# Designs tried in a protein design chat: VH-VL binders against Cytochrome c oxidase assembly factor 8 (COA8). Part 48

Target 1, 167 residues: Cytochrome c oxidase assembly factor 8 (COA8), of Homo sapiens (Human) (q96il0)
Amino acid sequence: APERGAERRDTAPSGVSRFCPPRKSCHDWIGPPDKYSNLRPVHFYIPENESPLEQKLRKLRQETQEWNQQFWANQNLTFSKEKEEFIHSRLKTKGLGLRTESGQKATLNAEEMADFYKEFLSKNFQKHMYYNRDWYKRNFAITFFMGKVALERIWNKLKQKQKKRSN

## First folded at step 1 (VH-VL)

Design x40 (from x33 with heavy chain T98R G99A S102P L103G Y106T M107F; framework fv_cixutumumab)
Fold by OpenDDE, second read of step 2:
Structure x40 (fold): chain C 167 residues (1-167), chain A 120 residues (1-120), chain B 108 residues (1-108)
Amino acid sequence: as target 1 above (167 residues)
Amino acid sequence: EVQLVQSGAEVKKPGSSVKVSCKASGDTFSEYAISWVRQAPGQGLEWMGGIIPLFGEANYAQKFQGRVTITADKSTSTAYMELSSLRSEDTAVYYCARAYSPGYYTFDVWGKGTTVTVSS
Amino acid sequence: SSELTQDPAVSVALGQTVRITCQGDSLRSYYATWYQQKPGQAPILVIYGEDNRPSGIPDRFSGSSSGNTASLTITGAQAEDEADYYCNSRDYSGEHWVFGGGTKLTVL
């Protein structure tokens, strides 16, 4: 059985956002854009008395963020690679080099690049459709749990008020 | 700053071949063309040929067609020029030079040259 | 093969202006590139395109073209400008390069 060469999925280096929010922060922090995904990571606040429902919401948000970061990091890398290959191929066909006399990277005009974008979008259409579907599912779940957490918090506040009135 | 480092001086007999190397510093080796230019003692500059490492395509001056072979190794960022059937008239300093687009008009970086002496 | 022709030698007095000319049919279609070479050294790019100077080249160097001619002008020649100057261009096919015969500049 020919050993199917494990395509080294170039795992986009998980750009460990070096952004560390202050330890004493009582709210979520937004980091700078990730180098690969260009998405701003969110550091989720962990309350001292986090309820199981709050924890579940936080985990779901975190997982969704990671999923989104990975998707766009990979997509951006793929796009960049394919774009470069297209440009190189086109320049070759034109008998041109990759850099101008000024040392600038040679580029194609907007019309020439339009073909690339069309092809790229066509090729990745299904991938984007699945992404959008999953994005909506995840966000729907998050919103649902946000609602549950909100209700739980209201209920807990009401119980605390009743207990204070009875004492 | 990008530098082109050439191999050392060569002394060859008539009828033999010489292969000169040109190693580029940096990560942009595939983004330009490498040309070979020679200069005989007391003479002018003479273009021999060039290669675009990314494409692997080489072109040669008519005078050297069939006698010169230019190659490039992208993995080592090194270009090579091999000249066969050496004659006394091939005694010269051989330069590699980097050229940019769109028409590779400009040799902006030069190696220090490799002296090739052909003597009986 | 398209040839580029240059005067073999020119002289200029210190502080004066000198023009080195390159002539060839290929110059109608392509820009000339100019190189300076001093004894025992590799050529140095001084002018490319119509009138472009690389970083580090003094502003006294300038380029021009007209018809089948290209010119390198040195305005206010300095002693250090004594060198051989070569023009370079594409040939008619655009696939090959050609150098002029070179011009030796003497500064008096």
Scores: ipSAE 0.000, ipTM 0.542, lowest interface PAE 12.2, mean pLDDT 85
Fold by ESMFold2-Fast, scan of step 1:
Structure x40 (fold): chain C 167 residues (1-167), chain A 120 residues (1-120), chain B 108 residues (1-108)
Amino acid sequence: as target 1 above (167 residues)
Amino acid sequence: EVQLVQSGAEVKKPGSSVKVSCKASGDTFSEYAISWVRQAPGQGLEWMGGIIPLFGEANYAQKFQGRVTITADKSTSTAYMELSSLRSEDTAVYYCARAYSPGYYTFDVWGKGTTVTVSS
Amino acid sequence: SSELTQDPAVSVALGQTVRITCQGDSLRSYYATWYQQKPGQAPILVIYGEDNRPSGIPDRFSGSSSGNTASLTITGAQAEDEADYYCNSRDYSGEHWVFGGGTKLTVL
């Protein structure tokens, strides 16, 4: 029996982690959540008789997935980093150390953290608007091509039935 | 909007190492990946590796594994490529390029290149 | 052993159409991008995401893809289009970038 495909969690230049599906897979494979984006990647099965239109749809879906994962990996990491920097900056301003006398991480109260969340949301508002716009456009494009593929498959089945009956 | 400015030409002896820098102008340094691509005289383009400054993680082409190290300093918006155990075959122009277009991941901005000559 | 294969040279008459091809199994999964390089200069991006042009690239440049093959088409070639053209994509794993060997275009 061939060995199962290996997991690989190295980050690509695009910010997306990778994994390899099992060698015997003949279906789409869903991987573990990405460390940074927390989204599950899908590895698409490529049929031997894939049409050019089916290939375009699959590539569009793969590319959209990578775009989506890169966006959320960036946002999640930026949030965590800016949160940590905000906490450290506030503690330094107060003349407090980064650790309590018990050795635990020093924290800010809920009111101070609310200020961070308001600032983060305001700073990232335009980026999130552009993300929503592009997400909308991408999903409409995918739906459009899914419709084309469905019609192509129906047409091909009709052609096959006609050919079988006449030949 | 964004430019990549590379360090000057280097002449190195076989067996030594070279470190080339690539400084990004503008405010998007942490939002894109920086790759290194070399070209030997009269030859084609060859990808060596890349880094995403925001994550601090680099990846490398198999051919250069163990010889190349790519790093980034976000405070100076500068990426570095260090190549060790230099051979005459490493004589090339070394380009840095950004991979920015989300979903397409193309190299849309290139540095002018750094010539590295390995000779004795 | 090469992941992306290009013909080393092609020629076209001024004003005519030329097609430069790039072949590799990774093109079934990932878009090809195309770069133009003139002597002594860094490459410039010409086509990305199958058939998108960056600002400043003439509309005579277009891209297409089918199966394991991607093509760059120049409709109505001009003298200034004489250059080396490189295709670029990801390897099968999707984690590394690979370039084709390059095609030298001569405009007659």
Scores: ipSAE 0.032, ipTM 0.658, lowest interface PAE 6.3, mean pLDDT 82

Design x41 (framework fv_cixutumumab)
Fold by OpenDDE, second read of step 2:
Structure x41 (fold): chain C 167 residues (1-167), chain A 122 residues (1-122), chain B 108 residues (1-108)
Amino acid sequence: as target 1 above (167 residues)
Amino acid sequence: EVQLVQSGAEVKKPGSSVKVSCKASGDTFSEYAISWVRQAPGQGLEWMGGIIPLFGEANYAQKFQGRVTITADKSTSTAYMELSSLRSEDTAVYYCAKTYGFSSYQYYMDVWGKGTTVTVSS
Amino acid sequence: SSELTQDPAVSVALGQTVRITCQGDSLRSYYATWYQQKPGQAPILVIYGEDNRPSGIPDRFSGSSSGNTASLTITGAQAEDEADYYCNSRDYSGEHWVFGGGTKLTVL
């Protein structure tokens, strides 16, 4: 059995968003873009009287966010690496230096880079398809739980109104 | 700013080999080439060869072909020049230099090491 | 081997203009790079790509080319400009680099 070389998943360092929202905030906070994923993290508010259903929704949102952050961090790193390798290989093939005559980093023209983008997208097509599928599944689940939480809140409000009318 | 730190002076016997190191500061070692130039006492500059660490490709002056080996370790940002079958005429200061345009029309060495003195004596 | 030739020595009076020339067939196809070297020091890049001046090099240094010749011009020579000057270029094959023999500049 050929030992499937463990692709060292270069786990992009989970950019611990150092953004801590104020403890007194009653709302979700959006942090600055993560340096690896370029996605803005959301800090979810935790109510004092969080219901089990609300907690489940919050956890699902958090997990989905983390999954999304990791995916894009890894994709961006892979893209950057492959882009650099492509540029260098093409420069080499053209007999060009790594720097321009002005000392700037040598780059390829837009047409040459278009080839890279096409190849990159083609190579990563399946990965993106799986991402999209999982993204839809996760968002569907979140939406479903949002609906349940909304119903629970309505029900609790109705019970409170009935109790106030009976007293 | 990139600095090049070369290994210390060497005293060698005829017929032996010398290996000079050139360590580059910073993390940009993959963005430029390293050239090796020597200068005998009271003589002019002589280009020996160079390497593009990123590609691992080295070029050598015809005079040194088969006697010089230039290598680079990207992990340590260090280039090496090994000269074999040393002669008295190989007594010189050996410089490494950061090089742009190694594969282009413009070639220039903008940062130089301080040089390594190699003395070949019986 | 395409050789680059330089005058072994030139002199210039303080404040005057001097031109150091480099000649070689490869200079028809490739630019010359110029280096200054003072005694006991490593060479310093002064001109590259015909007339490009690195940061820190005075504006009195300029480069030019014509036919199989490249020239380094110092306009208003200073005492500190006394040094050896080397031209460098690709050889005719373009695969190797060669230096000129160097020019000793004396400032009078």
Scores: ipSAE 0.000, ipTM 0.548, lowest interface PAE 13.5, mean pLDDT 86
Fold by ESMFold2-Fast, scan of step 1:
Structure x41 (fold): chain C 167 residues (1-167), chain A 122 residues (1-122), chain B 108 residues (1-108)
Amino acid sequence: as target 1 above (167 residues)
Amino acid sequence: EVQLVQSGAEVKKPGSSVKVSCKASGDTFSEYAISWVRQAPGQGLEWMGGIIPLFGEANYAQKFQGRVTITADKSTSTAYMELSSLRSEDTAVYYCAKTYGFSSYQYYMDVWGKGTTVTVSS
Amino acid sequence: SSELTQDPAVSVALGQTVRITCQGDSLRSYYATWYQQKPGQAPILVIYGEDNRPSGIPDRFSGSSSGNTASLTITGAQAEDEADYYCNSRDYSGEHWVFGGGTKLTVL
């Protein structure tokens, strides 16, 4: 299959922007900030001799990163959309247009916007609690597999040392 | 609990365009993506593209880029797939599928429409 | 040609174990998802995220992956398991999704 270089990427079906590292990268590469989440993605280098356990850890880290990006992309876009809808609704209730006489975008005062922030936080409280719970679980799982990989590497070094001694 | 209802079979002439619809039940339409997958007679599944209604942005498989357009109407919870410059090789069953998950690395299609048969003949 | 390679056909005796494989370099980075399709029907999700089963999928279905290979295992195959099985994952760029060519499972 043709190799893709570092080039402009379209948004994936999940809503997360894709990126490609330089062609000859031999280590993890940090990409540009995603336009929706504002988080910088990490592209993980895949060693030629990666063990099944190392692959499982890397995939878990990749999946956790993308899960985090998807959550914040959705959160940021939902916030922006609902904020605009709230502003439009309140301006309509007051009999005001979306633009001032000077052509500037009409806005609500701080007291009125406080109503939106309170409603948004309340409405999304459960969603944020689930995020925190899952974030903790994912990081615990990553730590657990990091430990397993470390033990595997120690075992492999001990095995090599035993073979070197047993001539 | 979500169901996807697709539009009826189409018979089209070469060079024309076809637009297939996919209507989702319920009020969660903005919480997931919709993928379009086709299957030619006796052949395997082929991903064409998808859209995330919340963002309004579509992504297309390279093979179909320039010929396919995927759109969504959040007010009617309906996704559309339009394929232009039809050829006999485009004769297939076209499926829409609910695509969801927390990560693009593990996204999956858990609910499928029943399919829309598109026949391209002279 | 497919970036994900499946054997076109496999057979298993009733009650025995069968393993269907899917190979591709993208599987080093992305999980495989498995779909079952019976003649005249839309595909049904059977395994996602390596080894997760949706509600309603029997315990006999399991998934695994190692290196560039993903596998769907059916332990104690039943007659109703006779179908085409497709693996699905991202392409090498991670931007698009690709299906394997499909494996026709015959239960003898």
Scores: ipSAE 0.013, ipTM 0.637, lowest interface PAE 8.0, mean pLDDT 82

Design x42 (framework fv_cixutumumab)
Fold by OpenDDE, second read of step 2:
Structure x42 (fold): chain C 167 residues (1-167), chain A 122 residues (1-122), chain B 108 residues (1-108)
Amino acid sequence: as target 1 above (167 residues)
Amino acid sequence: EVQLVQSGAEVKKPGSSVKVSCKASGDTFSEYAISWVRQAPGQGLEWMGGIIPLFGEANYAQKFQGRVTITADKSTSTAYMELSSLRSEDTAVYYCATGSYYEITSYYFDYWGKGTTVTVSS
Amino acid sequence: SSELTQDPAVSVALGQTVRITCQGDSLRSYYATWYQQKPGQAPILVIYGEDNRPSGIPDRFSGSSSGNTASLTITGAQAEDEADYYCNSRDYSGEHWVFGGGTKLTVL
């Protein structure tokens, strides 16, 4: 039985930034940029009396963030890998080593790198278009729920004021 | 090194339009974003918009939406910025800049044109 | 559009350290890019990403970030460092760029 070599899909480790905000924080925390996506994660505060609508908003924000983090982590990994491969291949074609005489990493000029960017963007065009579309949809939804939560909060404040006037 | 050559200085009347060009040197035209940034006399840098020539898609700052048009001609390696309904406040140096990526999420403008002075006067 | 805020002017004594700060909500999500501009010249890239220097930029320039802030630090300021410094970042959408108001650095 031929052992199907499990292609280890190098799943970008879901490096959930282990940044644990202080437990007593009453606000959202922003972590350092993720090493893979270069996007700063937000740790969302969970109020003790979180409304169902607030919870839904928080979850939507979290899901959107996770989606965004994963997308860019993967894109950055792909970009870095392909960039390195491109540089190596071009240097080799030029008969140049991977390091300069000074021991620095050999690089290509801007013109050569423009070719890489062109190729990479062309290859990933559809992916980026879909991302932009989905990003817009997600953020629109978030904004919509933010508005609803704002209205709910206003309404709750008004009810509380009325109750205090009646007592 | 990429050189960006911009068109010459322009003097325009209020209400008119100006079109500034930015040509990349050689046969290399940046397939990533070309941005237009202006600077009024004694003021800061202001991003106006940008285009990715490969995609033909331009993005604009909200302030300039509907008044600026950014285009790119890949055949001539030239980007254009057209600003309509010119006002005195549009008197500025207009720069084209092209960016690079060290990663997809990190874009920076590493090549700048020398700027085009646009003067709007009555 | 997310705005970036900078102090309009800072001063530093020759050989001393100065930090120029940029603040904005977009900096929670994106790195700042820093540009130096001297009078009558186009801006020059000095820092990109967290702490990356282009070729030709002295090692006295460094970048850092915290929360909604980014900082450019010049350690051992030189006379030639007198210039306007601009932070730049993507806006919240990531599709647009915004500049800070600029900081004029005077070297004393």
Scores: ipSAE 0.035, ipTM 0.609, lowest interface PAE 3.6, mean pLDDT 84
Fold by ESMFold2-Fast, scan of step 1:
Structure x42 (fold): chain C 167 residues (1-167), chain A 122 residues (1-122), chain B 108 residues (1-108)
Amino acid sequence: as target 1 above (167 residues)
Amino acid sequence: EVQLVQSGAEVKKPGSSVKVSCKASGDTFSEYAISWVRQAPGQGLEWMGGIIPLFGEANYAQKFQGRVTITADKSTSTAYMELSSLRSEDTAVYYCATGSYYEITSYYFDYWGKGTTVTVSS
Amino acid sequence: SSELTQDPAVSVALGQTVRITCQGDSLRSYYATWYQQKPGQAPILVIYGEDNRPSGIPDRFSGSSSGNTASLTITGAQAEDEADYYCNSRDYSGEHWVFGGGTKLTVL
């Protein structure tokens, strides 16, 4: 179970093209959850007969995945760092050490941690609003292009059905 | 909004090292990834590597593996690029460039420093 | 080969339309970005995410892509558009950034 930091290949938490699919894969490949974002990346297979519209959709989905991966990796890392700083500061203010007598990491109780969660959510409210706005914009665009691809495929099927009708 | 200020021109001998700095806007430094791009006289742009200061990990182009080291100091909002074992072919203008990594533009280099000229003498 | 290929030079008459192209396998997966560079200056971003313009970039600049090819189009070229244009994208692995060789645009 290698951890990020022991592997120096990946400097950015993204789901697309931060890994290679298994050799000889001819379909989409799903990777393990990213250490920082906790999201599972998808590597999209590129078919030889891909239409321009299908390529546009796939690129949009890949780019959206990378954007989403980077956003959550940043938020999760910021949360973890600020949480540790909050715990450290609160324990120091109480005159307590960072470790218990048993050697375990000292933890604040649920009531004390509620203060941190409320502050973190309040502080990051604007960032989450912009994330939600962009997430909906991206998903609207993806849905729109998925519809166009579906119509293209229906048209192609109808053309093939017309050819078969004469047989 | 974001400004990148690079260190001054350098003249170095072959075999030595050079360390170029790039100071970013203080309040926004942690929101950006910083890359280094060089351009030899009359030549095109060449990406050397980059770092995301928040994660502390650097990524390097294969050509520069083992010779380049990119670091960031969050306390001074400054990124550094150190290139060792200098050759005459390393004579170039070295740019730092950045983009927000959790905005929609994180996939591009939105802002560029003015460049640092490094000359490797004969 | 994950490198991006551009023609080294192209010319356009004042007020006419020119298309600068960039070709590479990685463009099948990633959007191209375009940078303009004038002599003695740092590059500036002119197109990102296929066809988005940063604030301050004139609407005569647009981008498009199909297959392994991306294009920057300048509709109604002006004298101030004379510059070197570089395409940029990720390499095949997605781990590194790669620039095209650059196209010198001359406005006649």
Scores: ipSAE 0.014, ipTM 0.629, lowest interface PAE 6.8, mean pLDDT 81

Design x43 (framework fv_cixutumumab)
Fold by ESMFold2-Fast, scan of step 1:
Structure x43 (fold): chain C 167 residues (1-167), chain A 120 residues (1-120), chain B 108 residues (1-108)
Amino acid sequence: as target 1 above (167 residues)
Amino acid sequence: EVQLVQSGAEVKKPGSSVKVSCKASGGTFSSYTISWVRQAPGQGLEWMGGIIPILDIANYAQKFQGRVTITADKSTSTAYMELSSLRSEDTAVYYCARDSYEGYYYMDVWGKGTTVTVSS
Amino acid sequence: SSELTQDPAVSVALGQTVRITCQGDSLDTYYATWYQQKPGQAPILVIYGKNERPSGIPDRFSGSSSGNTASLTITGAQAEDEADYYCNSWDSSGNLYVFGGGTKLTVL
């Protein structure tokens, strides 16, 4: 029975590790690198008086982080798998085993590996272009909402200046 | 688990417009792209366009530019596809689908489809 | 579609292996995504990326790609695999999704 084949893919982002600050925190916290994406996740601080606009910004940043981590987890896994397949295929074609005479993992020279890198980059060129396009779109939206939050905070400070203490 | 629930079948006259809805339930709506794909009777699948609700940015296939408008209401987690100047060749089943991105774009959750018939 | 070309029909005997192909210039750059559609039903994702399979899709389904050709292979075809199969990818500009014309699989 193939228990591994029966494992379901997560409906949540697959490359993002669940994390929490070691102790109560009043700041954003940066976690350890994710096992698959090799990116450090950010845990966002939630203030007690978070405005709807601040919540919208935080959620947008969280969703963008999840999207980014999913992309790089898949990209890194795909790269590793294709690299090993390429090496094994080339060694088999040469009539060579997977291990050297010294028992070390057999590898290809730099010239041979250049073929793989060229093919991988070519195959993924447009995908990376679309990733960059979407990444810039997301960052533009985040910057826009950061500006709105900043204006809201300025307005709130100005409103406080309009009040007179009744001592 | 995410489900996409589409509005019911419609019968329209040539020259009119139709607006089909697609409501997402369970899970995240705003950060995913919602695509619209149609299928005429006995024909293949045809991508019409998509929208990223959180960015309020829509993209359209060139064949439908000027006739199709895709919108989203984040408060109700609902995407809409409006097709104007209807013709008999617009008779089709219209699907909404969620575009996921995990290093590749793919449509992993599909609505059941909305039949639009343009007649009389 | 003319951008992505599929044979309209293919047959396979029960328990045998069948390969459905999709050809297009854009497939030199992009992987194909494969969808299964049964009569009266919405399409179901079966393969995406180089050879990724969603949860719930049997391991008899696999994908491969070489040059401008992508293939969906069903090893040990079952009666329930009888359906239309569509390939999907980007057009050559990388700006629009495009579907192949679909292949009707008949399991004998």
Scores: ipSAE 0.000, ipTM 0.457, lowest interface PAE 17.2, mean pLDDT 78
Fold by OpenDDE, second read of step 2:
Structure x43 (fold): chain C 167 residues (1-167), chain A 120 residues (1-120), chain B 108 residues (1-108)
Amino acid sequence: as target 1 above (167 residues)
Amino acid sequence: EVQLVQSGAEVKKPGSSVKVSCKASGGTFSSYTISWVRQAPGQGLEWMGGIIPILDIANYAQKFQGRVTITADKSTSTAYMELSSLRSEDTAVYYCARDSYEGYYYMDVWGKGTTVTVSS
Amino acid sequence: SSELTQDPAVSVALGQTVRITCQGDSLDTYYATWYQQKPGQAPILVIYGKNERPSGIPDRFSGSSSGNTASLTITGAQAEDEADYYCNSWDSSGNLYVFGGGTKLTVL
C-alpha cells in the first residue's frame, strides 16, 4: 500500500493548540476561535458505522472549513500587514515617530484610518466576491449531500422496520 | 465552453497608445475577473492588471499604474486594455485571461494573445 | 514587490521525475498556481491550490508547498512535457498577481 505521503498540512504556525475534542464526544465539537482566522473550527463527529455518503459529506464539510479558515487567516494577516505599513508610511510622511513621547505606539486619527479601510476594501473586493461565490457553491453542495444523507437514513430505517416485522 | 477572443496584432509607434480587446463567448462575462498578462519576446509572463466587469473595478500592477487602463463593456462581454506612452519595451504578446476561484485563485481560460509591436 | 524566483532551466530524462521550485515570501501565505507554456501558445493551467489539477491535466503533475517554496513535480516525464513552467501567486499584499521568471524544462 503506497504510503500516502503525509500531506504536510500547511500548518498555520504550530502554536495554535488544536484543542482536540474529547474522543468520547458523540457530537460535533466547536473549538475556540483560531488566532489567525478568528473562526471557530468544528470537529465533526465520525460515527462508527459511517456510510460512504456520510463520509463524503463529512469530508466536504471539513474541506470547506479548511478552505474558509485558510482564506480568513490569509486575509487577516494581509490586513494586519497593510495596516501597519499604512500607519508607518503616514507617520513618516508627517515627520512623526512610531512612538509618542510617552512611549506609546503612535496612531493615526480616525479619518486617516477610514481612508485605509476604504482603500483596503476596494483592493480586496475581488477576493471577497470570489470568496462569496465559492462559499455559496460549497454550501449548496453541502446542503445537497445533507439531503442525500437524510434520504439514506430514512431508507435504512424503513428497511430495519421491515426486517423487524418479518421476524 | 468559455472562450476569450482577442483583437488582432498591432503595430504602433513609440509614444502612441494601443487598445486590445478581449471578447468572452460561451459564458457569463460579468461574474468573472479578466486579467491582462503580457510576455515580451523570450521573457516571462507579467501580470498587468485586471477588471471585474460587473463592478467596473480595475486593479493594476504598480509598474503599469497611470499608463494602463482596463475597461469592460458588459453589453458586448468585452474587456479592453489600453496602454499609453508606448515604448520599444512594450513589444510583447498581450493575453487576456479569466480569473476563477474554487477555493483557490487561478486563470483557467486564456486568449490566444495579441502581438503588439512598438517600432520607430 | 514580492518576487517569485525560479530556476531558469531544468532537465529531466524521459520517464524520470523532476521538481520545479518556486521561491518567494508570499508563498508562505499563498498557494502557487502553475502554468505550462509551449512555444507560440498561451499558458495552460496545470496545478493550483494545495495540489489541484484541472480536467485534462495528467496525474503525473503534482504540486506541493513548504514554507516560502512551492514545487511542481512531474513524475515520469514525457516528451510532451517539454515547456516553460511559470509559478504564479499573490504579492505580499495579496492584491496583485505575480509570476515567477519561468523555468524551461527540457526532456532528454
Scores: ipSAE 0.009, ipTM 0.572, lowest interface PAE 8.9, mean pLDDT 86

